# VH-VL binders against Vacuolar protein sorting-associated protein 28 homolog 1 (VPS28-1), part 3

Target 1, 209 residues: Vacuolar protein sorting-associated protein 28 homolog 1 (VPS28-1), of Arabidopsis thaliana (Mouse-ear cress) (o65421)
Amino acid sequence: MEVKLWNDKREREMYENFAELYAIIKATEKLEKAYIRDLISPSEYETECQKLIVHFKTLSASLKDMVPNIERFAETYKMDCSAAVYRLVTSGVPATVEHRAAASASTSSSASVVAECVQNFITSMDSLKLNMVAVDQVYPLLSDLSASLNKLSILPPDFEGKIKMKEWLLRLSKMGASDELTEQQARQLHFDLESSYNSFMAALPNAGN

## First folded at step 5 (VH-VL; framework fv_ontamalimab)

Design s27 (from O1d with heavy chain Q104N F105Y)
Fold by ESMFold2-Fast, scan of step 5:
Structure s27 (fold): chain C 209 residues (1-209), chain A 122 residues (1-122), chain B 112 residues (1-112)
Amino acid sequence: as target 1 above (209 residues)
Amino acid sequence: QVQLVQSGAEVKKPGASVKVSCKASGYKFTSYGINWVRQAPGQGLEWMGWISAYEGNTNYAQKVQGRVTMTADTSTSTAYMDLRSLRSDDTAVYYCARDRGWLNYYYGMDVWGQGTTVTVSS
Amino acid sequence: DIVMTQTPLSLSVTPGQPASISCKSSQSLLHSDGKTYLYWYLQKPGQPPQLLIYEVSNRFSGVPDRFSGSGSGTDFTLKISRVEAEDVGIYYCMQSIQLPLTFGQGTKVEIK
């Protein structure tokens, strides 16, 4: 039957997304525990954790109508993953980034805004590394990054990242939502994000320097 | 650059098995499905089945159900199609093709492998 | 199974002239999500198929603007405004509204 086939298609997609969500939460929990036990380096942890966070954000956005509460999802499937839930839902950044942002912001006016900026830079860069290059995938991430940079009092209005993100948002706004960045465009955007991120980190105060 | 690279041509006798590989690069392997499509000499395209690179769950075309197994190795970003009890009418070029949809197989195929010629002769 | 029927099965076109291919499905390809799951592929001699048009009318990345798709429900058309030498090959329509995925029988486009 046509109706049954449409339901099977939706059910397949839903179960695939639920299984992926379950796996991301489980993997994040194991990674958090490995990091806290010093079984993995901070660099390796940050790289792997950021990949999981990016994938989680993409899935949670697509599942928001079916899974509006991730804590409830974890409870429903009897997941003992409180560290993962904190990392993916509450923090939104790897522990290494959270600690770096908190230390930086303890001598500035906006710990949460610094963490937000770092999160948005790394999420945007990693989405390109994961080949998530459709305009409707990239534009929201750059929009969030631009908004967070504008909230941070230590950054001047002519900060490179603010200018570059505004330029990219304008360019992307002229493309269709389902259009994809070319390989060359994605590479250039990644370069601009990395350059801006390095400038951003250099602008953060360090106690005693 | 997103690409799929398949294993080389195979010549088999009736009753034998063939295993074709499809190595993916340039994208997150586990986030897309892989379709297998074959084309007999001088004929059109025939869908063989689909596999989730993440879950490993599969859906096979009725004509090959019971003779085909599709697998995916996430550590090497490689999909496989194993077809058993080969018959002369299995002679075809076999293609792997990525599903365009994120985490689903119904959005259609975008990137295709170069094809693997399988010849079954008695 | 959904049956996909293409017409014509063969076209011989002078370079620079337009070409049009029809594809009809045995049932509607419109899904309840509002999308119509109809695709056009080109297979050049000795090559794998390549995606030209997805979801009726959307050109895939790198596909020239001389290619356009249109239609709704069960009746679809692929148009090439100015056929060039590199457009030679077999064109297939495909549906993905339900399994199994099914293709039209193909339309061969040749330059004389």
Scores: ipSAE 0.000, ipTM 0.416, lowest interface PAE 20.9, mean pLDDT 82

Design s28 (from O1d with heavy chain Q104T F105D)
Fold by ESMFold2-Fast, scan of step 5:
Structure s28 (fold): chain C 209 residues (1-209), chain A 122 residues (1-122), chain B 112 residues (1-112)
Amino acid sequence: as target 1 above (209 residues)
Amino acid sequence: QVQLVQSGAEVKKPGASVKVSCKASGYKFTSYGINWVRQAPGQGLEWMGWISAYEGNTNYAQKVQGRVTMTADTSTSTAYMDLRSLRSDDTAVYYCARDRGWLTDYYGMDVWGQGTTVTVSS
Amino acid sequence: DIVMTQTPLSLSVTPGQPASISCKSSQSLLHSDGKTYLYWYLQKPGQPPQLLIYEVSNRFSGVPDRFSGSGSGTDFTLKISRVEAEDVGIYYCMQSIQLPLTFGQGTKVEIK
């Protein structure tokens, strides 16, 4: 009985998560189409799209065992949401960010690395916004970010963002895996990430185009 | 050559405070953290705390929390440990030790100061 | 706090013979980044500690090949293949996976 009660709660949670996933995909599709049709400003689109991507990533990770393939989920529920699937699954960043990064890159390999850096910045900042501040949640994200920044030859070796990320990795490496950043540490890391991201974008050719 | 050079021996009365310095040379000071480790006579090593030379962020051992302050002066490449309300059981050799460099593959405290003997007696 | 326990506490070795020191941690030192945060230090008489081994098995710069570290999880060993007079001192293991950093109680190595 206790097992059945737990399974009933688990099934209810699953249904709620499926409904939320469906809603996120539908909302993203509408937002993508509104942006393509110039019905929404690039700034408003980017803000709303980032929120949807963040919630999607968190939810999809929790549903990994039940929904390993988002394209199949969309097909199963007869969703006509190809733009949302591309945005959430393939791209992982808003169209405005993707277009800005692509316009700033000189080659296909440079564009790929730039996109990787952008994704890692956004994912790291969003983790903090969602209060996912345990060392074992944050360290892998900053490690990926640091590694991607080091691939990009356009950035000088003493680029301040690279130094700040390595300092944070060193700091976090002295904490236990389950330890959490304090509110002040999380705010400082978010500030450092945002500042570094802005400097990164400014360092790209044709920044802001 | 990478070096950490500490200030000289101190003799203090119970209740006094002591400030030990650790001057770095031969490397970019702000790229490494500084650990403080003490050793009472005939005893093992005890970690006191850590400071980032870049941002000044600190973490202190619980046993000394509330009595210790660690600082770093980037203009002189010098780290400091200020320990207050001294007790006889604070008698120890105090070492500063460079944390690993995040620009290298080496980890742990790889370069150590020569030590500063602090004696607390009436 | 993670407790680090060394055995033996004292070891007398005939010159040229091997020595082995064990270090056990109360919790796993393996981090989610795949690294194991265990270090070995040697403190020679009247000197500060010096790093011998980092991340279980990596020899620090200038450390002779006769020193080797091994182990995983909670169980670690430092071996000296042929002990020399200059190896006399106190050996400490240390963990840095979480604060506070903690050391073993030390193993005194003397020449017989």
Scores: ipSAE 0.000, ipTM 0.412, lowest interface PAE 22.1, mean pLDDT 81

Design s31 (from O1d with heavy chain T30R)
Fold by ESMFold2-Fast, scan of step 5:
Structure s31 (fold): chain C 209 residues (1-209), chain A 122 residues (1-122), chain B 112 residues (1-112)
Amino acid sequence: as target 1 above (209 residues)
Amino acid sequence: QVQLVQSGAEVKKPGASVKVSCKASGYKFRSYGINWVRQAPGQGLEWMGWISAYEGNTNYAQKVQGRVTMTADTSTSTAYMDLRSLRSDDTAVYYCARDRGWLQFYYGMDVWGQGTTVTVSS
Amino acid sequence: DIVMTQTPLSLSVTPGQPASISCKSSQSLLHSDGKTYLYWYLQKPGQPPQLLIYEVSNRFSGVPDRFSGSGSGTDFTLKISRVEAEDVGIYYCMQSIQLPLTFGQGTKVEIK
């Protein structure tokens, strides 16, 4: 009397993650097309796109060995999702955020890095809100954020976000990959991300106007 | 309890069409693919095609391409195979089978329906 | 199409003795992702096929230890270390590296 066919936790998790990857790419393509065709508001698009990007980043990191190249994966199955691949793999930010960041920093050589920083802050915060709190889910997101902040020459070396993210990465590195942040740890990280994000926005050129 | 339950036996004349159903239960239908495999009397297994229950995209065996249509209704958790312009050599037991790796067949077929006998004779 | 050839086509085994079935493919089943897309199925009399082995050597859930798969490239083997009455049926190998999916002719295993 077997109730379930998937009795191995690892095998079931891999299977479910693989299926979710396909679904995320397809959903992102449809969302991109809806936005391009003006069938969805910029606000609605940005909210839904952010959620898909968050989910994608966490999922793609966990599937690196099985799916090392997302572009090839989409091509192999003829998903015809070029807009989604650009958004998820190449850009990493919703079209609305990318356009806004470019406009705000159009006279700056750091426009693309600013967009990257904004996306990494939002992605990290949204991941916590979606209760994606395993160390191997959170660490890559904070690593990406830390790396993007370090690329930006406008930020001082003692910038709040650089210090806090480095401290969190150090703490998480001492935990097991499958360990989960406690509710208290997740709340503190979320607070630190919000505080750092506000300081980041305030430090950008023309932030006061 | 995971199972696939197929529709009953069919007897058809050459040139007719047949539609076999495959009702899924005990799992999230949208997250798995469905293969269709047939077996002529006393013969081996022959793959007919595959459908994604999530997107409805299909891949058919060349031998039946142009005569077969596979569909999946997520609201009823039911997959269908429509085979047209029936010939006597289409006489077989038709099985639906769940794909363990729903995006492709690398894990093979793990849950099979009981089979639907289709007899094509004048 | 990839042609799958099984030998022998029929096998009569004394209970408790081992059995071995060979499966050869007309092309390599090794994919560039490092996986080999070869599967073994058992069809018992009056029943649909059931999965025994996936990706050459991995035993499916609930399949007894006496079943084992091995091989690489184009040559594969299914072994039953001690055949029991419940193992009678037709065994099929299958490839999924290339469409269409293709099966071997089947090997009938019966008890003497």
Scores: ipSAE 0.000, ipTM 0.422, lowest interface PAE 19.2, mean pLDDT 82

Design s32 (from O1d with heavy chain S31N)
Fold by ESMFold2-Fast, scan of step 5:
Structure s32 (fold): chain C 209 residues (1-209), chain A 122 residues (1-122), chain B 112 residues (1-112)
Amino acid sequence: as target 1 above (209 residues)
Amino acid sequence: QVQLVQSGAEVKKPGASVKVSCKASGYKFTNYGINWVRQAPGQGLEWMGWISAYEGNTNYAQKVQGRVTMTADTSTSTAYMDLRSLRSDDTAVYYCARDRGWLQFYYGMDVWGQGTTVTVSS
Amino acid sequence: DIVMTQTPLSLSVTPGQPASISCKSSQSLLHSDGKTYLYWYLQKPGQPPQLLIYEVSNRFSGVPDRFSGSGSGTDFTLKISRVEAEDVGIYYCMQSIQLPLTFGQGTKVEIK
């Protein structure tokens, strides 16, 4: 369609989402600067940053037709939020996670793939924490995670996390798109993601080993 | 019908200021940004800047930075461009143009005003 | 600033014949989002410019299918398959990948 018409309620919702996107970018910039200045602990930073990243991903997807390019959005409003744009758009994971992933990688080329895997683990776990448990919300996240794990040659084909994610994708494929995971299933998936993430981090080479 | 209607022609002396208006109708004014573009006689198009009708944020071309102010009045759905310290080479037709991007800028200009001729001569 | 260069600067076309206009940018107009921020405008005599093509190849609403845009990176082309009398005017390409927005110098299309 050439033209979309919005009623008052829908237009108000879009304005609110637009304002929220602006606020998230500003909040992320402040958080990045606070962390660099040692005004917030790494643990507090990581928790707050993860929340902002997940919220940003949900919001940017909702605004995809209106705001297809976040870097131009920030440029357009002269936000001067280069740290936030990097964190939300380029990195997709908190600085603490990115640093940990890079430090445990043996090559610079592997660092970006490792960061991608870490991003997909964290996004999937945070989705469950935000109670986004519909099959059509969870399936794409696990699919992305599975694909990213397969890019990393140091992980064998039978790595436990690869097997677990494929098992979950198979289970979800038998459900309807709008069906929701039960509370028990969501807890089990979160446990499997956390266990797989820990095994993934342990499988990465480190300088002391 | 979506349209932008600009104020009438102006004749000014060097050193004076001019304020051009651009009244929007047929759409929600705050949903789209307004670009200002000028065209000197027999010359091409030159971008001067834009303004967000939603937040009032502006971005000006370096050549007019310090001499131009763009504003938007949401109560009248009207954008304004105020250009100061006029010189003979500011003689041009000034256009306002709506950005195609909804609440976003630099996605092309889809609706243009009819233009306002500004002549600067002593 | 990104410099936009159009060729030719003018062309005369017999009605019903094709016309082609080239636009070259001093830097790539491809963004990291996968989109290329190039636009084509037509300014008919005594009128304001009007949008023809956005993001290289997308025809704007109401623009006849005889107009087509193509290209990538730094080299772009606007084609009119069958020029009609109403197509006379000056054609401009524009980039919006970088501020300030910049236009080509324009190509004047006339009927023979």
Scores: ipSAE 0.000, ipTM 0.465, lowest interface PAE 14.4, mean pLDDT 83

Design s33 (from O1d with heavy chain S31H)
Fold by ESMFold2-Fast, scan of step 5:
Structure s33 (fold): chain C 209 residues (1-209), chain A 122 residues (1-122), chain B 112 residues (1-112)
Amino acid sequence: as target 1 above (209 residues)
Amino acid sequence: QVQLVQSGAEVKKPGASVKVSCKASGYKFTHYGINWVRQAPGQGLEWMGWISAYEGNTNYAQKVQGRVTMTADTSTSTAYMDLRSLRSDDTAVYYCARDRGWLQFYYGMDVWGQGTTVTVSS
Amino acid sequence: DIVMTQTPLSLSVTPGQPASISCKSSQSLLHSDGKTYLYWYLQKPGQPPQLLIYEVSNRFSGVPDRFSGSGSGTDFTLKISRVEAEDVGIYYCMQSIQLPLTFGQGTKVEIK
């Protein structure tokens, strides 16, 4: 059965490239966690991370027509690799290099990701307010919100908003594309979005003014 | 109600430029991408390019690259397509269409503008 | 560029009868996320295109259940179980897995 599924040479090569991309993202997440936990030296981390970044850039460039959004790739494969996605996609350099550059420039690299998260929360809530409650209208918005929250490394994997959005995506995935949320479901989703948004804003490093 | 409203018809001479607008309403403008698609009289659909309303990042079809500029004004929720050095074969109805996917992911176009007729004649 | 080829180019249908349109791509539209990025649009006379089907088989909101999409890889079909007068127009398939986005040449559906 498997042989017939991948008997096309192009399909097999695509599958192999996707498996390699998956492996690079997983390896980068593991390396990021090891470095944060002080289980690997800064020099060893930088050397290994740079190799992964170079490999990722080469592979993602060859796959860019097929995989234009790495965050959605990671989300679709249930990878939960927010540290890797930040490193490979947002930063593009090892944490050690980023730290040295940030000390010199005083630049905040997470501001764009924060703005993206805020935009996705507001868009999702506005959709419900406008009664755009069909699954094919709601699912993409929650998917985008979930992906953007995962890009922000400051939020832990067990952040309540991440859990709630994953739960809703699972519920919606069991419905037909043209099905609509009931009034009760729409109200509950709005409540969950508002609660998660407030918690998100409270969790930002500079939230206290 | 989600909708895209485009500017009115234009008649231009060869060598001129045209700027078509696309006003968005009923959704958060900066979250979605805008595609531009044209249709010559009696012909099929031809993709012109895409712009992210958030960052202003663009990707243009090779056929018009160097002559087209796409922009987005977040203060007015309006996207623009500026096509220069017009030729007679640029005569077409130009559509803007929302990409329903996340900023850089192409899910296809779910909301379309009404179209803007651009006629290039000497 | 991915080439999208539709057959037939035109179709005349008696009201209430079924219609079927084929769309073939020059390469697979299957993404690593398990989704196939194939779309069907209808352009009614004097109107912009409207989305009918996204990701091969999902009906867009408001689209009647008489429309169904199927297929995988490079071979796709749009079926209308019973054609009505309001279904007249030109049908286009489109791929979004690779830039540039490309459309089929269109299939004109008319009532006899």
Scores: ipSAE 0.000, ipTM 0.421, lowest interface PAE 19.9, mean pLDDT 81

Design s34 (from O1d with heavy chain K28R)
Fold by ESMFold2-Fast, scan of step 5:
Structure s34 (fold): chain C 209 residues (1-209), chain A 122 residues (1-122), chain B 112 residues (1-112)
Amino acid sequence: as target 1 above (209 residues)
Amino acid sequence: QVQLVQSGAEVKKPGASVKVSCKASGYRFTSYGINWVRQAPGQGLEWMGWISAYEGNTNYAQKVQGRVTMTADTSTSTAYMDLRSLRSDDTAVYYCARDRGWLQFYYGMDVWGQGTTVTVSS
Amino acid sequence: DIVMTQTPLSLSVTPGQPASISCKSSQSLLHSDGKTYLYWYLQKPGQPPQLLIYEVSNRFSGVPDRFSGSGSGTDFTLKISRVEAEDVGIYYCMQSIQLPLTFGQGTKVEIK
């Protein structure tokens, strides 16, 4: 009975997520066009775009089996959302962030990895704030974060954030995909992410300033 | 509606390889693991191994370690078991079976494929 | 490897009468999470196994209430309160607490 009830819940979530993906792509396209047309401030654009990117990341991970290629999904449904696809799939950051990064461009590959780590920290923390606490939503985000932290040679192997993320990944791996973090677990994970993020920024002298 | 459909029977000579497929439908493929279990004629059930459809990590039974490779293709919701260097004692019906353990814990197999008969004879 | 031992190996039952199958494990199946990783399967002639009971005593979806599981630690029992013709087959217990996953040798249930 438990297995059947869990499967029914998961199927419902999949259908809801599929419809939501379509909505997010459309909303992102509108937001990109509004920003290009100066109909929205850079600050308002960045806040709203960050929310859409976070939502897209958790959703696309949940739909990986059904929608492995987002560009083809958009083409199949005649969405005509090339700006949204670029933002969500190719860039992964708001245009305002991309503009600031371009102004500070360097030939150092570590700079791009640092940006990747920052993005993964922010995305993970924001996901928890949006109450996206299902194991199959949280696990991919922490996996991406852990992988990006391991790319940085400047961080020691015993960096606390690396240890904490691996501990959480192991803990979550023992749960079912549709299980949800308790409020206590979500609060502890958010604390660990925030603490790790602050330590990460402090470990990079002037790189993140 | 939840079902696992396996490929057809195979007859192989000793030393050959066999690749059995297991196509999943009616559920989210990456939310479950897939076990492979075999049954020699008139014998009981023997566990071969398990794969996470999400991460692709595997655990194999010692008896087949080094000769087996399990894979999962998320785009087609299909799991595969490739068994090499076949011997006559590999003759069995091979089953794939779904497990709620999607990353490392095993919660028992709830849905089974119909089975694929593999006969190894000279 | 954890060894699973079933008794009896075969059982002939008159329709409507009860049946009982025992399963003993070589070590405890109780995990530190409080769950006991013991399962019961039925393999009907010419079919793949089907799940009857998970985690000692929980009936899987669609399994009739005449099936019940009990036990703890290393000693487990599957009971059928009133055996029907469709219950014919080989019953297996299985553990998933430790790799490799292991099955009992099976108990054949027949109608007489």
Scores: ipSAE 0.011, ipTM 0.531, lowest interface PAE 8.5, mean pLDDT 85

Design s35 (from O1d with heavy chain Y54W)
Fold by ESMFold2-Fast, scan of step 5:
Structure s35 (fold): chain C 209 residues (1-209), chain A 122 residues (1-122), chain B 112 residues (1-112)
Amino acid sequence: as target 1 above (209 residues)
Amino acid sequence: QVQLVQSGAEVKKPGASVKVSCKASGYKFTSYGINWVRQAPGQGLEWMGWISAWEGNTNYAQKVQGRVTMTADTSTSTAYMDLRSLRSDDTAVYYCARDRGWLQFYYGMDVWGQGTTVTVSS
Amino acid sequence: DIVMTQTPLSLSVTPGQPASISCKSSQSLLHSDGKTYLYWYLQKPGQPPQLLIYEVSNRFSGVPDRFSGSGSGTDFTLKISRVEAEDVGIYYCMQSIQLPLTFGQGTKVEIK
């Protein structure tokens, strides 16, 4: 039947994507170790690592409902790929890029991440004001915001905005993708976003400039 | 309908081995892990381990490590738990239970087999 | 191993009255992914356990809304707003934050 054939096709695609995710994590671990052992040049490493990171981001986004946590996925399958998990999930950039960024730690590096955080706050608040309140519309925006806030070392792990965004992501993950936030939920989320944004701006050394 | 059907009751002497089967139906067998949980008479639940039906990866509880082997046969959609060197304190009802997470573990168990009573007596 | 402790061990409830079961873990069940890996199961007489609540507060498919879970960190509660005859059995909490998976000792719920 048509419904059964569609389900088989989707399950096959997800299974293949799962196998691809597993392969990417293993390939990244091998690449990280090769770089540490000087078996690959910094240029070759950076090129290959960038490809893996881009592919990982695409697959992890499509597998969010099935694999919501990459660290737990790697633990579940005994992958022992801590270097890959750090690179793909925590860092998001090749070791060569991270090393150059550390050597040039400056206002410009922080400003780029700050601009990303500001953009994500504004986009999220605008979504609610435009009544784009379906879970599949809101969740990606809050996910992007949470990720960008976690890139700023000047914000402590217990920064209220980080905690609030994680709480909302958890709440939304329990709802169906096409479900809509109630008016009460949308108002509370907007309040939490505005409050978090004000606290974020107040925490910046240069008032966000 | 999603079901796990287990093999029948077993009576064994100390030192013997028992192999319990768990036949899955109504879902993609390889997409979910299988947990094994036992319950001694009048006592609570004790986790024994899990197996990935996709890769065959296993993890066993320390208490039974070295005496248990879990396997999965994809062609028959059947998981097995083989427990060796049986002791009287292995007397229990043994359950297989599907992990709730698709292609992942430690998301709790949702579907349970009916249980297999294993009695170890001298 | 994480130790799960339930109170009370037994509960006798008049039909239609509420019931509450407590579960305490020896360590926090909060994972770095923001999820709390706490589950509630019901084992009816002569049956295998059945999932009621996953990740603290989510009702499993087909579970009546009279069941609710709450809590955080190490302290969790299962509430039944109005106990029905079909709710008789032994209730277990379980953690899956780390291996081995561990269960509470169980709470027997009976009708008066």
Scores: ipSAE 0.000, ipTM 0.459, lowest interface PAE 14.2, mean pLDDT 82

Design s36 (from O1d with heavy chain E55Y)
Fold by ESMFold2-Fast, scan of step 5:
Structure s36 (fold): chain C 209 residues (1-209), chain A 122 residues (1-122), chain B 112 residues (1-112)
Amino acid sequence: as target 1 above (209 residues)
Amino acid sequence: QVQLVQSGAEVKKPGASVKVSCKASGYKFTSYGINWVRQAPGQGLEWMGWISAYYGNTNYAQKVQGRVTMTADTSTSTAYMDLRSLRSDDTAVYYCARDRGWLQFYYGMDVWGQGTTVTVSS
Amino acid sequence: DIVMTQTPLSLSVTPGQPASISCKSSQSLLHSDGKTYLYWYLQKPGQPPQLLIYEVSNRFSGVPDRFSGSGSGTDFTLKISRVEAEDVGIYYCMQSIQLPLTFGQGTKVEIK
C-alpha cells in the first residue's frame, strides 16, 4: 500500500527529528548545570553551548511547522529543562557571551540587543565552521543577525555589517532551500561575518577610544 | 511526476466564501513557494498572491487584500486559498502554480495546477 | 504597479513561417543583481499556462529551440522561428521584479 508506506516513512523522519531535538534540550540543561556548579571552564562551556545553540537554531527552523512552540514540546515530553529552555529560546546566547555583551554595553539600555547581535554573529560563524552550509541552515541565521543589527540605534544605516548581511540575504534568497554554499562562498561569508563582528565590537560604548 | 492537483469546481452566491485546495506531489513541498493566479472568462491572467510553504509568509495583490487568506499545510503538502465576500467579478478559473522563490523572491511559475472554476451567480 | 503591454493582440501565421511578439514594461525589469525578471508563458486552449522562457532568454526545460527570447530594460521580444500547429494559443509576458506580479494582456497566435 503506497499510503501506508508513505506514512511509515514520515513517522520515522518525525521520530528522528524529535529525538534529536529532545537530545539537544537535555544536553543543554546538563551543560548549564555543569557551568553553574563550576564543573566546566567558561571557555569549554561557551564552545559546547554555542554548538548546541547552532544545532538547535537549524533544527527548530526545519521543524517550524511541526514544533512552533519549544516550551510545549518540552512539556509534552515531560522534560525538566528550564535552564535549557531559557538558554535556547529566551537568551539565545551562552551565559559567558551574555556576560561579556552586558559588560561591553555597560550602563546602556541596549544591552539585551547587543547580546542578541553578538549571539547572532557567533552562531552564524559557527554554523559555517560546523559545515552547516545549506541555504535553509544559513539564511535564518543571517536573517536573525540582520534584524538584530537593525534594532541598535547606535549603528548607522550604512554600517558595514548591515550592508553585507543584506547583500548575502539577497544572494541566498535566489538559491534553492537545499542548495549549499560553495567552499569559496562559505569562506567569503565567514570573512564578511568576522570583519563585520570586529567593526560591531569597535562601535560599542568604550570600545571606540 | 511533479504535480499540483486542485479541488473541484464551485458555484457560489454573492457574499459567500470559497476555499480552493492545491495538493503538491513529486517534490519537496517546503522548498518552493505557491502562487495563486486567476483568469476571468475570456480575459487575461491576474496574480492574486504568493505563500512560502516553509515559513508561511504571504504577499497578496492589493485588489484582494483583506478578502483573501492563503495557507499551506506541510503535513499534507497542500496549499489553500480562501476568498471571502464573493462578487460576480470574482468568477474565474483559479490556478495554483509553483515558484522556486521560497522566502522573498519570485522566479516565475514552472508547474501549474489544472485550475478550479469558481462561478459567482445569483 | 508595473504595466506590461503586448503587441500585437493577435497573429495569424502560415505554418513554417516566423512569428514575433513584443512586450513593453512601464519600468526597467533589470535588478541590481544583474538579472532581468521577465518571463514568457503559453496557454493552449483548455489548459493552464506553461512556462516557455525565464529571465528574458533562457528556455525552460523541454521547450523547443525554435522559441527564443531577447530584450533588455523595458523592451522584450519572443520569437518563434518556425511556427507549428502545436504552438497555437495565447502568449503572456510577466514581470516578477516588483509586487504585484503583473502579466501582459496576451497575444493570440493562430495558424492560417
Scores: ipSAE 0.000, ipTM 0.440, lowest interface PAE 17.5, mean pLDDT 82

